# Ledger of designs, part 3: VH-VL binders against q06561r450to633

Target 1, 184 residues: q06561r450to633
Amino acid sequence: KDRLMFAGDAEGVTISDIEERTIDRNTPFSFFKTGYLTFDGTTDGVAKYWRLPQRFLGDKVTAYGGKMEFEIEFSGSGHHSSEPMVVLKGNQNILVHRVRNQEHVLRSDSPVRITVETYETNYEQLNGAAATREDLLMVLADLDAFLIRATHVAHQTSTSLGDVSWEIAVDRYTPDGLALEVEQ

## First folded at step 4 (VH-VL; framework fv_tislelizumab)

Design b04
Fold by ESMFold2-Fast, scan of step 4:
Structure b04 (fold): chain C 184 residues (1-184), chain A 124 residues (1-124), chain B 107 residues (1-107)
Amino acid sequence: as target 1 above (184 residues)
Amino acid sequence: QVQLQESGPGLVKPSETLSLTCTVSGGSISSYYVHWIRQPPGKGLEWIGVIYYSGSTNYNPSLKSRVTISKDTSKNQVSLKLSSVTAADTAVYYCARETYTYVSGSTYYGMDVWGQGTTVTVSS
Amino acid sequence: DIVMTQSPDSLAVSLGERATINCKSSQSVSSYVAWYQQKPGQPPKLLINWASTRESGVPDRFSGSGYGTDFTLTISSLQAEDVAVYYCQQYYSTPYTFGQGTKLEIK
């Protein structure tokens, strides 16, 4: 039950492009929004991603059948990004989750809670091909990167990430902060 | 079944601070956005503000200098404070939940559960 | 702020006939419009969300349509229990704003 609450600390989160060729470890973040890690500033038009820290990586097969949750908020205008929302890399494979009809999910200045259940039906290959259970388990067995999209619109001035959790199938988060057994 | 219930004083004197509480039962306030909306007698609906999952808030600019919305997750309550009240603040005050969440391709919106409303009269 | 303007302010329709209520926004709100029904002494009830998505339990005679700046709520066959004030609301940006309301009466 890995969790990032951003209580005044970035907790090892960094920002990069989707390929992780340019990793920015020195960008200052703000914490003026309670529970959020915020990057204020215009983007270069290149998709940027929040990179989760080492504790979200490695052997994560027990996350299969559970869920990942996080909150995002942004300020800006213009065309919505078509880039993947979640990127998982492992064992030389890349699986992504795409949010369709983003105007229906992402609104400027309105945080949204995003839940992606850890099943192959919610992931696809970067080229759009469907993911199999074997594909997902292979990626989770040696997770090298867990990325959440940080750029959402063409003219963005602010982006925030909050309350990130990665939960196993028998250990679900509750609104009261208590873990629950998953009823089957 | 989730239910919301407003409570607070029915009468407030001009220049004082109005304090209202919204109590949630059947669910946790941490799972919803909670809005405050008011309706003056014989008039339409006016949005006051919202508190998000994180505890972050947004307020109607017309009220922003006077409004504070907060929540206490352990008591499952959301509070509204409105300072320096005048007769123009006389209204029925509602709290409402909004589910604004995305779950694996499905999106949920809307203020689908409202409290019954509490009447506040500002009078000397 | 985004201004929501409803028309007409008041509407009288015969039982079984179609009622149409319009809502216009001062700027594009995409599909971020909800419709509420309010009966005297009661809180508003969400009928339609996302411009055209009917809420669970709402009769299928209620429908919503529109995108951008022009939105419509339609009641295909008016029933006696539909007498109420109807409000449109945008949730595209804060502050959330409501229309002034349309009072629906039976002829």
Scores: ipSAE 0.381, ipTM 0.665, lowest interface PAE 1.7, mean pLDDT 86

Design b05
Fold by ESMFold2-Fast, scan of step 4:
Structure b05 (fold): chain C 184 residues (1-184), chain A 124 residues (1-124), chain B 107 residues (1-107)
Amino acid sequence: as target 1 above (184 residues)
Amino acid sequence: QVQLQESGPGLVKPSETLSLTCTVSGGSISSYYVHWIRQPPGKGLEWIGVIYYRGSTNYNPSLKSRVTISKDTSKNQVSLKLSSVTAADTAVYYCARETYEYVSGSTYYGMDVWGQGTTVTVSS
Amino acid sequence: DIVMTQSPDSLAVSLGERATINCKSSQSVSSYVAWYQQKPGQPPKLLINWASTRESGVPDRFSGSGYGTDFTLTISSLQAEDVAVYYCQQYYSTPYTFGQGTKLEIK
């Protein structure tokens, strides 16, 4: 299992847009609480993402059938963007997870645990087309980027990220009941 | 089968500190929020505060100067301390869990498991 | 603080009849409202969350509705075991606040 625990350091996490372009100005990370990495947002209207470090990348096929979990605390109000919450890139493919009705999930000043089970039914292509098991396994086989959305509204607000973990499933089964061999 | 159980002294003198413990069984206190709520005799419910997954807290502003909520994950316990008590603090005190999470499109849960309450009387 | 006001304070309804309890917030709370049932000597029991989502194991005669500032709990056909005090609660912002309660009795 891969896990990030923010104890006064960013542990290799950086910020970018969805295309992994760097922020023009140096937007400082601020540690609001032990265990949280805080981003104070921008006013440019472009969604920003935390980029996870190398230990979350590479061959992650064993994550299939497990779950990805992180804690997020949003401070603010207003209309939430429909941009993806989670972005996975690998083998020249991009799969995303979108949180529908996100305003019901991210309440101001109330940390929420977000869990996304690593199955194709929970991911889609950028254009909204369904992902297949083969699509997801291909992305996981050589993961190049793992992004979690850091800005949620158009105006500048604070968002904090904590305790990101990605764990394998012990049962190694797909949602349709097919066994998945987890050997490399 | 997660259960919460409040415990404490039952009788506290005015000006002293009330200390209550909520013991959790069948689950980890690190997996949900734990709230403290009180109910004076014959009255409604008043929210006291909450302790979140990582131990940060939020308190009712009317009680913030007197209240402290903390947790001991090794004992699976959440504690409430309320200082400088008066007769107005006489109530049944409840602890309750709130599962506040999103799971792949699943819905949220409110305060779905409550302790049975512990009665606290403030008198000399 | 957001104030939650219930109406009526008490009501008596005949067995098999419809019971309606209203809850109004002093400002918009979107759908962040829960309903609880409390019987004498017992802790509150969650019935409805997210204004209209029934908790597992709660009979389908209980339903919630509303958005913004006006919310309703409906019991379509009152049963004897439904005699209790009912509370609405907002989750929208801290401090969490409850209505004053509505006492439901059999007529």
Scores: ipSAE 0.473, ipTM 0.703, lowest interface PAE 1.4, mean pLDDT 85

Design b06
Fold by ESMFold2-Fast, scan of step 4:
Structure b06 (fold): chain C 184 residues (1-184), chain A 124 residues (1-124), chain B 107 residues (1-107)
Amino acid sequence: as target 1 above (184 residues)
Amino acid sequence: QVQLQESGPGLVKPSETLSLTCTVSGGSISSYYVHWIRQPPGKGLEWIGVIYYSGRTNYNPSLKSRVTISKDTSKNQVSLKLSSVTAADTAVYYCARETYEYVSGSTYYGMDVWGQGTTVTVSS
Amino acid sequence: DIVMTQSPDSLAVSLGERATINCKSSQSVSSYVAWYQQKPGQPPKLLINWASTRESGVPDRFSGSGYGTDFTLTISSLQAEDVAVYYCQQYYSTPYTFGQGTKLEIK
């Protein structure tokens, strides 16, 4: 049930490179009344990421089987980035979600709703190797970083993130033991 | 089945404000983008603008000073207001939905459902 | 604004023959092009999206191709119900723009 609505506050979101070597805590943000966090300005061709705050980190095993949903909008032109769209780091492992045909998903000046279901089939290692269920559960058990790509095209003039939510699967625990049941 | 239906006055006097409504049935307007497109008699299609599921809007720059698109989720309706109308605004006005979302490798897109159109004549 | 130009303005083709409609953009629009069919008194109907992806329920005789600035809609074997005006549209950037339309008639 974690959610960011950006009603006049960045809610702890910062910008960094994928390796989090440079974290920009001084970035000026603009806010759109409908819940978009916006950074206006040109990027230098280096991939930048929205870095989600502490409440999205830690033990997130209950997110398995649910979904991550967010809105992206940008303005710009040029070649599309090949960098991962979502980056999860935990237990000294990194799993990423890549958008296969980005030109068909991301259009300048057109917000798109992006949903990534929290299953191993939607994630891979940085080197492209498939993620196993055990890999994903290990990352989720002690999540250290949750990144969403903020740079999408070579000549970008603005980037926005909106209505970020991380929903758990519709599962229940039984009274006589720990067991997951799906509610229809 | 999702259906869109436009409604409006049919006849509007020059300098007045045109108000049109697009009513959605069989689905929620919060689940897709809604576009307004118009077509003058015997001419082609002109994009007017869009309202996204968030309520954010984008307008054709040629009409931006005169156009407002809004939505009322409780009534499942999208409205178009066009101020200071002239004979050049005489057209059939359409609303159309666009499904545009990415879900784990699948992309859903396109203006796949259109209303029947409503005819607007600007005349004294 | 991106200008979409169709050719020809009108086209007469015999039943069973191939019809080809061209669409050119004033700047690259990648594959962000849709094709619509409009019959008299009806709203436009989406036929092709992403330059070449046929919409569900659209007959196999319709196909789209192209990338960048040059796009083509082909009807491999014209049928009577295909008489209509056809429009290309770019959705690469706002404002979205349509071609002027190509009127397809039976010869």
Scores: ipSAE 0.488, ipTM 0.679, lowest interface PAE 1.1, mean pLDDT 85

Design b07
Fold by ESMFold2-Fast, scan of step 4:
Structure b07 (fold): chain C 184 residues (1-184), chain A 124 residues (1-124), chain B 107 residues (1-107)
Amino acid sequence: as target 1 above (184 residues)
Amino acid sequence: QVQLQESGPGLVKPSETLSLTCTVSGGSISSYYVHWIRQPPGKGLEWIGVIYYSGSTNYNPSLKSRVTISKDTSKNQVSLKLSSVTAADTAVYYCARETYEYVSGSTYYGMDVWGQGTTVTVSS
Amino acid sequence: DIVMTQSPDSLAVSLGERATINCKSSQSVSDYVAWYQQKPGQPPKLLINWASTRESGVPDRFSGSGYGTDFTLTISSLQAEDVAVYYCQQYYSTPYTFGQGTKLEIK
């Protein structure tokens, strides 16, 4: 299980736009909330993402069927962002998780634990087309970027990320690709 | 099965500090929010405050100057302290858990498990 | 603060008949409304969340509806065990607030 706990250290997390055109390695992070990585100040109108470190990248096919879990807290008001919550990039493909009915999930000053199970039914292409299992496995086989949305509402004053973990599912395949059957 | 149980002194004198404990069994207090709600005799429910996963708190503004909610994860307990009590603080006090999680489309299960309540009487 | 107002304060309904309890918020709370049942000597029990989503284990005779400022809890075919005080609650913003309660009795 890959995990970030933010015990006084950013653990290699950086901030970027969704295209990773601008990667901010110099933004000062606050650790005012124990276990949370925070950037304070206004982010009005600018979409920003937490960019996970190298240990969450590379060959992650074994993450298929496991769960990705993280905590989010923010302060602010206004319309909810239409941007994806999770962005996975690999093998020149992009798959995203979008949270629908965000008013039920993302409330100002109310931390929420977000879990996304690593199945194709929870991801879509950037244009909204459904993802296939083959699409997801292709992205996971050579993961180049793992982004979590940091901007949630139009007039935001702070945003925090806490306790990020990505579970590696039990491998049921032999080295030759044969499935293992477990009788119940 | 997750269970919550409140405990406290029963009788508190005016101007003193009321201290209540909510003990959780069958689950970890780190897995959900814990709320405190009270109910004066013959009246409705009043929300006191909540402690979140992180340990941060949010209080009813009407009580904020007098109330403190804290947790001890090693004892699996949540505590409520209410200072400078008066007869108006006489009530049954409840603790309740709230699950506030997003799991691949499913959200917010509400305050689904409550303690039995503990009666507090403020009297000289 | 958001004020929740229930009507009626008390209601008597015959066994097998429909009971309707109303709840109005002082400002829009979208669908962030829960309904609770409280019997004497017991803590409140969550029945409905998200205005209309029934909690697991709650009989299908209980239903909730509404959006914005006007909400309704309906009990079709009232049964003896349904005698209780019912509360609506908003969780749209803190402080969380409850209605004053509606006492439901068998006629």
Scores: ipSAE 0.473, ipTM 0.709, lowest interface PAE 1.6, mean pLDDT 85

Design b08
Fold by ESMFold2-Fast, scan of step 4:
Parts: sequence; C-alpha cells; structure tokens
Structure b08 (fold): chain C 184 residues (1-184), chain A 124 residues (1-124), chain B 107 residues (1-107)
Amino acid sequence: as target 1 above (184 residues)
Amino acid sequence: QVQLQESGPGLVKPSETLSLTCTVSGGSISSYYVHWIRQPPGKGLEWIGVIYYSGSTNYNPSLKSRVTISKDTSKNQVSLKLSSVTAADTAVYYCARETYEYVSGSTYYGMDVWGQGTTVTVSS
Amino acid sequence: DIVMTQSPDSLAVSLGERATINCKSSQSVSSYVAWYQQKPGQPPKLLINDASTRESGVPDRFSGSGYGTDFTLTISSLQAEDVAVYYCQQYYSTPYTFGQGTKLEIK
C-alpha cells in the first residue's frame, strides 16, 4: 500500500488539466488543515487535477482487485463539475471513474473519503463506453498518469487532498482473473 | 459493535476550562469523524465541532474562540476543551461518530453511534 | 448559518394513524438531511439519513422524503414506542444545524 499523508510536504504532487497540457509544479500549497494538501483552486472554467507522483505510476497490475482511497474537501458553491473524479492513463489508453449525482456525494466544508475498487466495472472510457478487464489491466501495466479532480464547484475558494493510498490486493494473477498457486 | 462513552467532571466553575473525553471501543477513531454536540436542559441540540480522519478540525463559529477538539489515537480517545465557561454552557454533552464515505458508487452517511452523554453543570 | 425550522412544535396522533413532521431549511441543502429520535434520558438515535435512506434496524413505518428546502418525516402507523422528540439536521455545510424539535405524543 503506497500512501500520501501530507505532513507538511506535497510529496511530489502537482496540478494539471485533464490532458496534462499545463502542469504546474510551482503552485504554492498551504497546510492550514493538518494532513491535507490545500490549494486555492480558484476556478477559471477549466477543471484542475491533482497529479500523483512517480511512485504511483509504472507497473501497477498488482493493484487490480484492490482499492484506491483518498480524502477530498472543498469550500465553495454553485454548479457541480461533470468532469471525471479519477483519471488513469496508460499504454495510450485513458480510463476514468465518474461520481454520479455529485451533489449527493460532495458538500462544501465536509471532507469525504472516496474509495474506488480497482475493477473494470468502476471505470469507463472518456466517451462513456464500458471498460473491459483487459482495458484496465493494460492501463495498469504501464501507468503514465494518475489524476484526482481538484475543482468541484463553479465558485470554489479552496480544495484539499488528504490521505491518498492505493491498496495492492493480489499476490498472483492470471490473464483470466484467477489466482494461481506458484509451483516451484 | 462500536461504542462511544463520554467522561469528565460533572461540575465546573465559571471562568474555568471544561475538559471532556470520548472513549471509543470496538473501532478506531481514525476510521470516523467524531463530533461533539450539546443539549442544554429542556432545549434542542447544538453542534460544537468535529475532528476528521486526518486530525483536522472544524468548529461552530459561535464557539470557535473557546473550543479545541483533539485526539489521541494510541488511547482511542477524542477530547473536547471549552475555555472560559459560563452558566450558558450547562448542558448534556455528547460525542458521536460520523461515517461519510463513497465506495464505488454507494454512499454512507450519518451520525449513527452516539455516547450516552455526560451532564456538565457550570456553577460556583 | 443554515436555519432548520420544524413544524409543528408538537403534535398528538392516535395509535395506528399517520404522523407527519415537516422541516424547512433557510437555503437549499440538497438531500443532506438526517432525522433523529430522542426519548427522555437517551441520546438521539439516527432514523433517516440522506433525506430518505432508512438506517439499519429502523422499522419500515418510518420514511423520509424531500429535497432542497422542504423535508418530511412520516410514521405510517403510530405505535406507543414512537413517543419521542424528533429532530431534523442538515449536514450540507458547517456548522451542522438542527431543527428545534417536534414533540410527538399519543392522543
């Protein structure tokens, strides 16, 4: 289980748009809330994302069947973003997790712990098409980006990310999704 | 079964600091938000504040200058300190856990487990 | 701060009849409303969360409805054990606020 606890350090997290066309490595983060990485998150009409550091990238096939967990908090009002909550990019493919009916999940000034189990049924392509297990495994086999949405409402004054972890669930895995005994 | 139990002095003198402890059993305080709520005799419920998973806190603005909530994860306890008390602070004080989680499309909310409450009287 | 106002302050309902308690918020709170039951000498007990989701172990005669600013708690067939004070609470934004309470008694 790799984890980010934000005890006074950004731990390599940066900010970007979903396409990673603009990557901000100089954003002045604040730590007013202990255990959270906080950014003003002023909305300029473009969704912004927390970009996880290199240690969350690369070969992550062993994360299949586990879960990713993170805490988010924001302050603000107005229309909720329709952008994906989690974006995984790998092997020239993009899979996303969308939180449906966000106004029922996200509320101002109240952190929520978000858990996304690492199964294809929880991901889709940008166009809404369902992800297959093969699609997810291919993305995880060479993960190039792991993004978590940082802008949640139209009139946002702050956004925070806390306690990010990615649980590895499987020790052994076959292409068919069945665990195998290791023969020696 | 998760249970919460409040404890502290039943009588506090005006101008002193009220100190209460909430002890959690059957679960870890690091897995929940823990709230403090009070109820003056014959009146309704007033939210005091909350401590989150990370240890961050949020307080009722009317009490913010006087209130501190903290936790000791090794003892599985949450503490409430309220300074400069007056007769208006006489109440039953409750701690309550809140779950507020999203799991792959399902949401879980609510202050579902409360302590039995501890009575605090502010009197000389 | 968001103000939660309940109506009526008290009501008397005959055993087996429907009891209805209303709760209004001073601004939209989406579905972020919970209902609690409090009997004398006891802590509040969560009955309904997210406006309409019944808590585990709560009898199905209890139901919640509403969205935005207007919320209702309904007890479809009142039983003697239901005599209590009922509170609505918003958790849309801090500070969390409660209604003033509705005292339910048997006619």
Scores: ipSAE 0.481, ipTM 0.701, lowest interface PAE 1.2, mean pLDDT 86

Design b09
Fold by ESMFold2-Fast, scan of step 4:
Structure b09 (fold): chain C 184 residues (1-184), chain A 124 residues (1-124), chain B 107 residues (1-107)
Amino acid sequence: as target 1 above (184 residues)
Amino acid sequence: QVQLQESGPGLVKPSETLSLTCTVSGGSISSYYVHWIRQPPGKGLEWIGVIYYSGSTNYNPSLKSRVTISKDTSKNQVSLKLSSVTAADTAVYYCARETYEFVSGSTYYGMDVWGQGTTVTVSS
Amino acid sequence: DIVMTQSPDSLAVSLGERATINCKSSQSVSSYVAWYQQKPGQPPKLLINWASTRESGVPDRFSGSGYGTDFTLTISSLQAEDVAVYYCQQYYSTPYTFGQGTKLEIK
């Protein structure tokens, strides 16, 4: 499993917009809480994302059927963002995860751990169309970007990311997910 | 089913440190945030603070200089220490869980499980 | 800190009648309000979360409403077992704060 614990450095995480057209490598991070990577909120109205480092990219087909977990904390007020929480890009495709009723999950000054099971039912296209298993597997086969949203409310003063992990499916034994039962 | 149980001394002398323990059964403290709340006799509820799964804490500013919350994951226990106690700290002390783990599609459940409370009297 | 103020401090209602308890916050807390019931000698029990979402196992006579600064807990048909002190709580920001409590009695 790949994991980021932020015990003393950013571990290669950077910040960008969802399109990755503007990548901020100079944003100062702070570690005022053990295990969290923190930066100030934005005032420009553009959604910002934590970009995960190279070890979370590439061939990640084995992550299908497992889970992704991460911790988020923010401070601020105002309307909640409708932007995707997780963005996966690969093989010229983009799949996103949106937190339903996120105001019932994300609260100012309250860190939460979000778990996204790596199944097509938890992802959709940017336009809202449902993702198929083939869509998800294609993206995972050559993952180019893994983004987690860093801007959550209209008047945000800070945001933090902690303990990111992406685990493979632990209950699979065969390539087909099935074991042959032989007559005894 | 998850249960929380407070324990500690029922009587503490003024100026001493109050030490309470919350023991969790039926679940892991690593799956929940744990809050401490107190209630003086005949009065309402006062939030003391919370310990997050990471071990980070957040305290009521009115108590911040005197309060420490810590946890021991191996014992499945959360501890509250309140220093320099006075008669104003006489209260029933509760611990309560708050879920922080949200699987895709789930929502926040609040402080849905509370301990029975432990009475602390500050008196000579 | 956000101050939560309940009204009335005490309320007497006849069996089968509607009981209404109000809670006002000193600033907007959106829908981040919970309601608790506390009977003598017992810890508080969560009744309503997210201003209006009834917890599992809570009778349907209990309902919550409100947004922003004004919140209401309603018991549509009071039963003897509902005699208790009721507290509202905001969890919009820390420190979490509770109202002073409303004591509900049978008339």
Scores: ipSAE 0.097, ipTM 0.641, lowest interface PAE 4.6, mean pLDDT 84

Design b10
Fold by ESMFold2-Fast, scan of step 4:
Structure b10 (fold): chain C 184 residues (1-184), chain A 124 residues (1-124), chain B 107 residues (1-107)
Amino acid sequence: as target 1 above (184 residues)
Amino acid sequence: QVQLQESGPGLVKPSETLSLTCTVSGGSISSYYVHWIRQPPGKGLEWIGVIYYSGSTNYNPSLKSRVTISKDTSKNQVSLKLSSVTAADTAVYYCARETYEWVSGSTYYGMDVWGQGTTVTVSS
Amino acid sequence: DIVMTQSPDSLAVSLGERATINCKSSQSVSSYVAWYQQKPGQPPKLLINYASTRESGVPDRFSGSGYGTDFTLTISSLQAEDVAVYYCQQYYSTPYTFGQGTKLEIK
């Protein structure tokens, strides 16, 4: 149900570092392509993230078993970032998704649609420890940050984000670990 | 205008189970998280645990084996049960709301509304 | 557990003077620190959230700063009503932990 398509403004999206200590509300966005936010690269060497608006936050337990989709495009060269692609923060915990062998998936001047199924096998702790189903459900129960990486290569000249959607599982049930059902 | 009010027995005997209730008025407990915090006489604050929007809970590891937090949305109440109490559990017990606000694209968390506190004495 | 350490344990400041309370965490908590004021017989009151964001209705003389492991609460011009115990709290990870408190008194 949650979908964001950019139609002429940022719709509440901002830029920050992964810790959200420096939030950039003044970066000028442009639309080089219909439906996409774009800003010209970065020179500070710090990973930057698109911060999704409030409608993607809060109680999102129903997103478990569904999928998150978004399109990214960049222009640039150099070593590919090893930073997380997706960062979810909630209930004072942080879970991240990393794109394996990113250099084979992301290429300069080539848009890529990324799909991440909302299962614990696709997420890990910042330190690389595996996420459990309970870890993911706890984060989703009170999501306070949803970040998508905006910096992809060492010498980046531009980056774009478009067509972000985070959908509930159409035909899947709430997991037993957080079940609202009462044992008889 | 959201208010929280704790209620409990006041005096509990060692080894028994302490039961406290936090009643919320002016808002729904399904719209925020509710924490329990305690303060022993003359000492600082100790976080006990929280119950989230979903009904999921998270507890202080030092108390996890003895503590249960639950909610009844129809009564707009959050309950704390602490088993096997000792004199060390003597304290003022508070419930507090944790809310979040969007400010300039950021979400900030804080326990902005607290109950008045209820005194619990563990004594034979 | 993340340990929060406040300094000083107590502080005596004259009316109109600047008061500064420090809080250190045993590991980085980014900006996820709140400050509370507690007066005798009352529950704690949230003053500052997210290290530096003043809560609605809190006087401008209160300010917070810091990031990572070092945080400060400043009262630019102490008033009589500010006599209280002040607590810092991290909410970066559970369990939430509080500093031991700083008792602020009039000199």
Scores: ipSAE 0.000, ipTM 0.450, lowest interface PAE 17.2, mean pLDDT 81

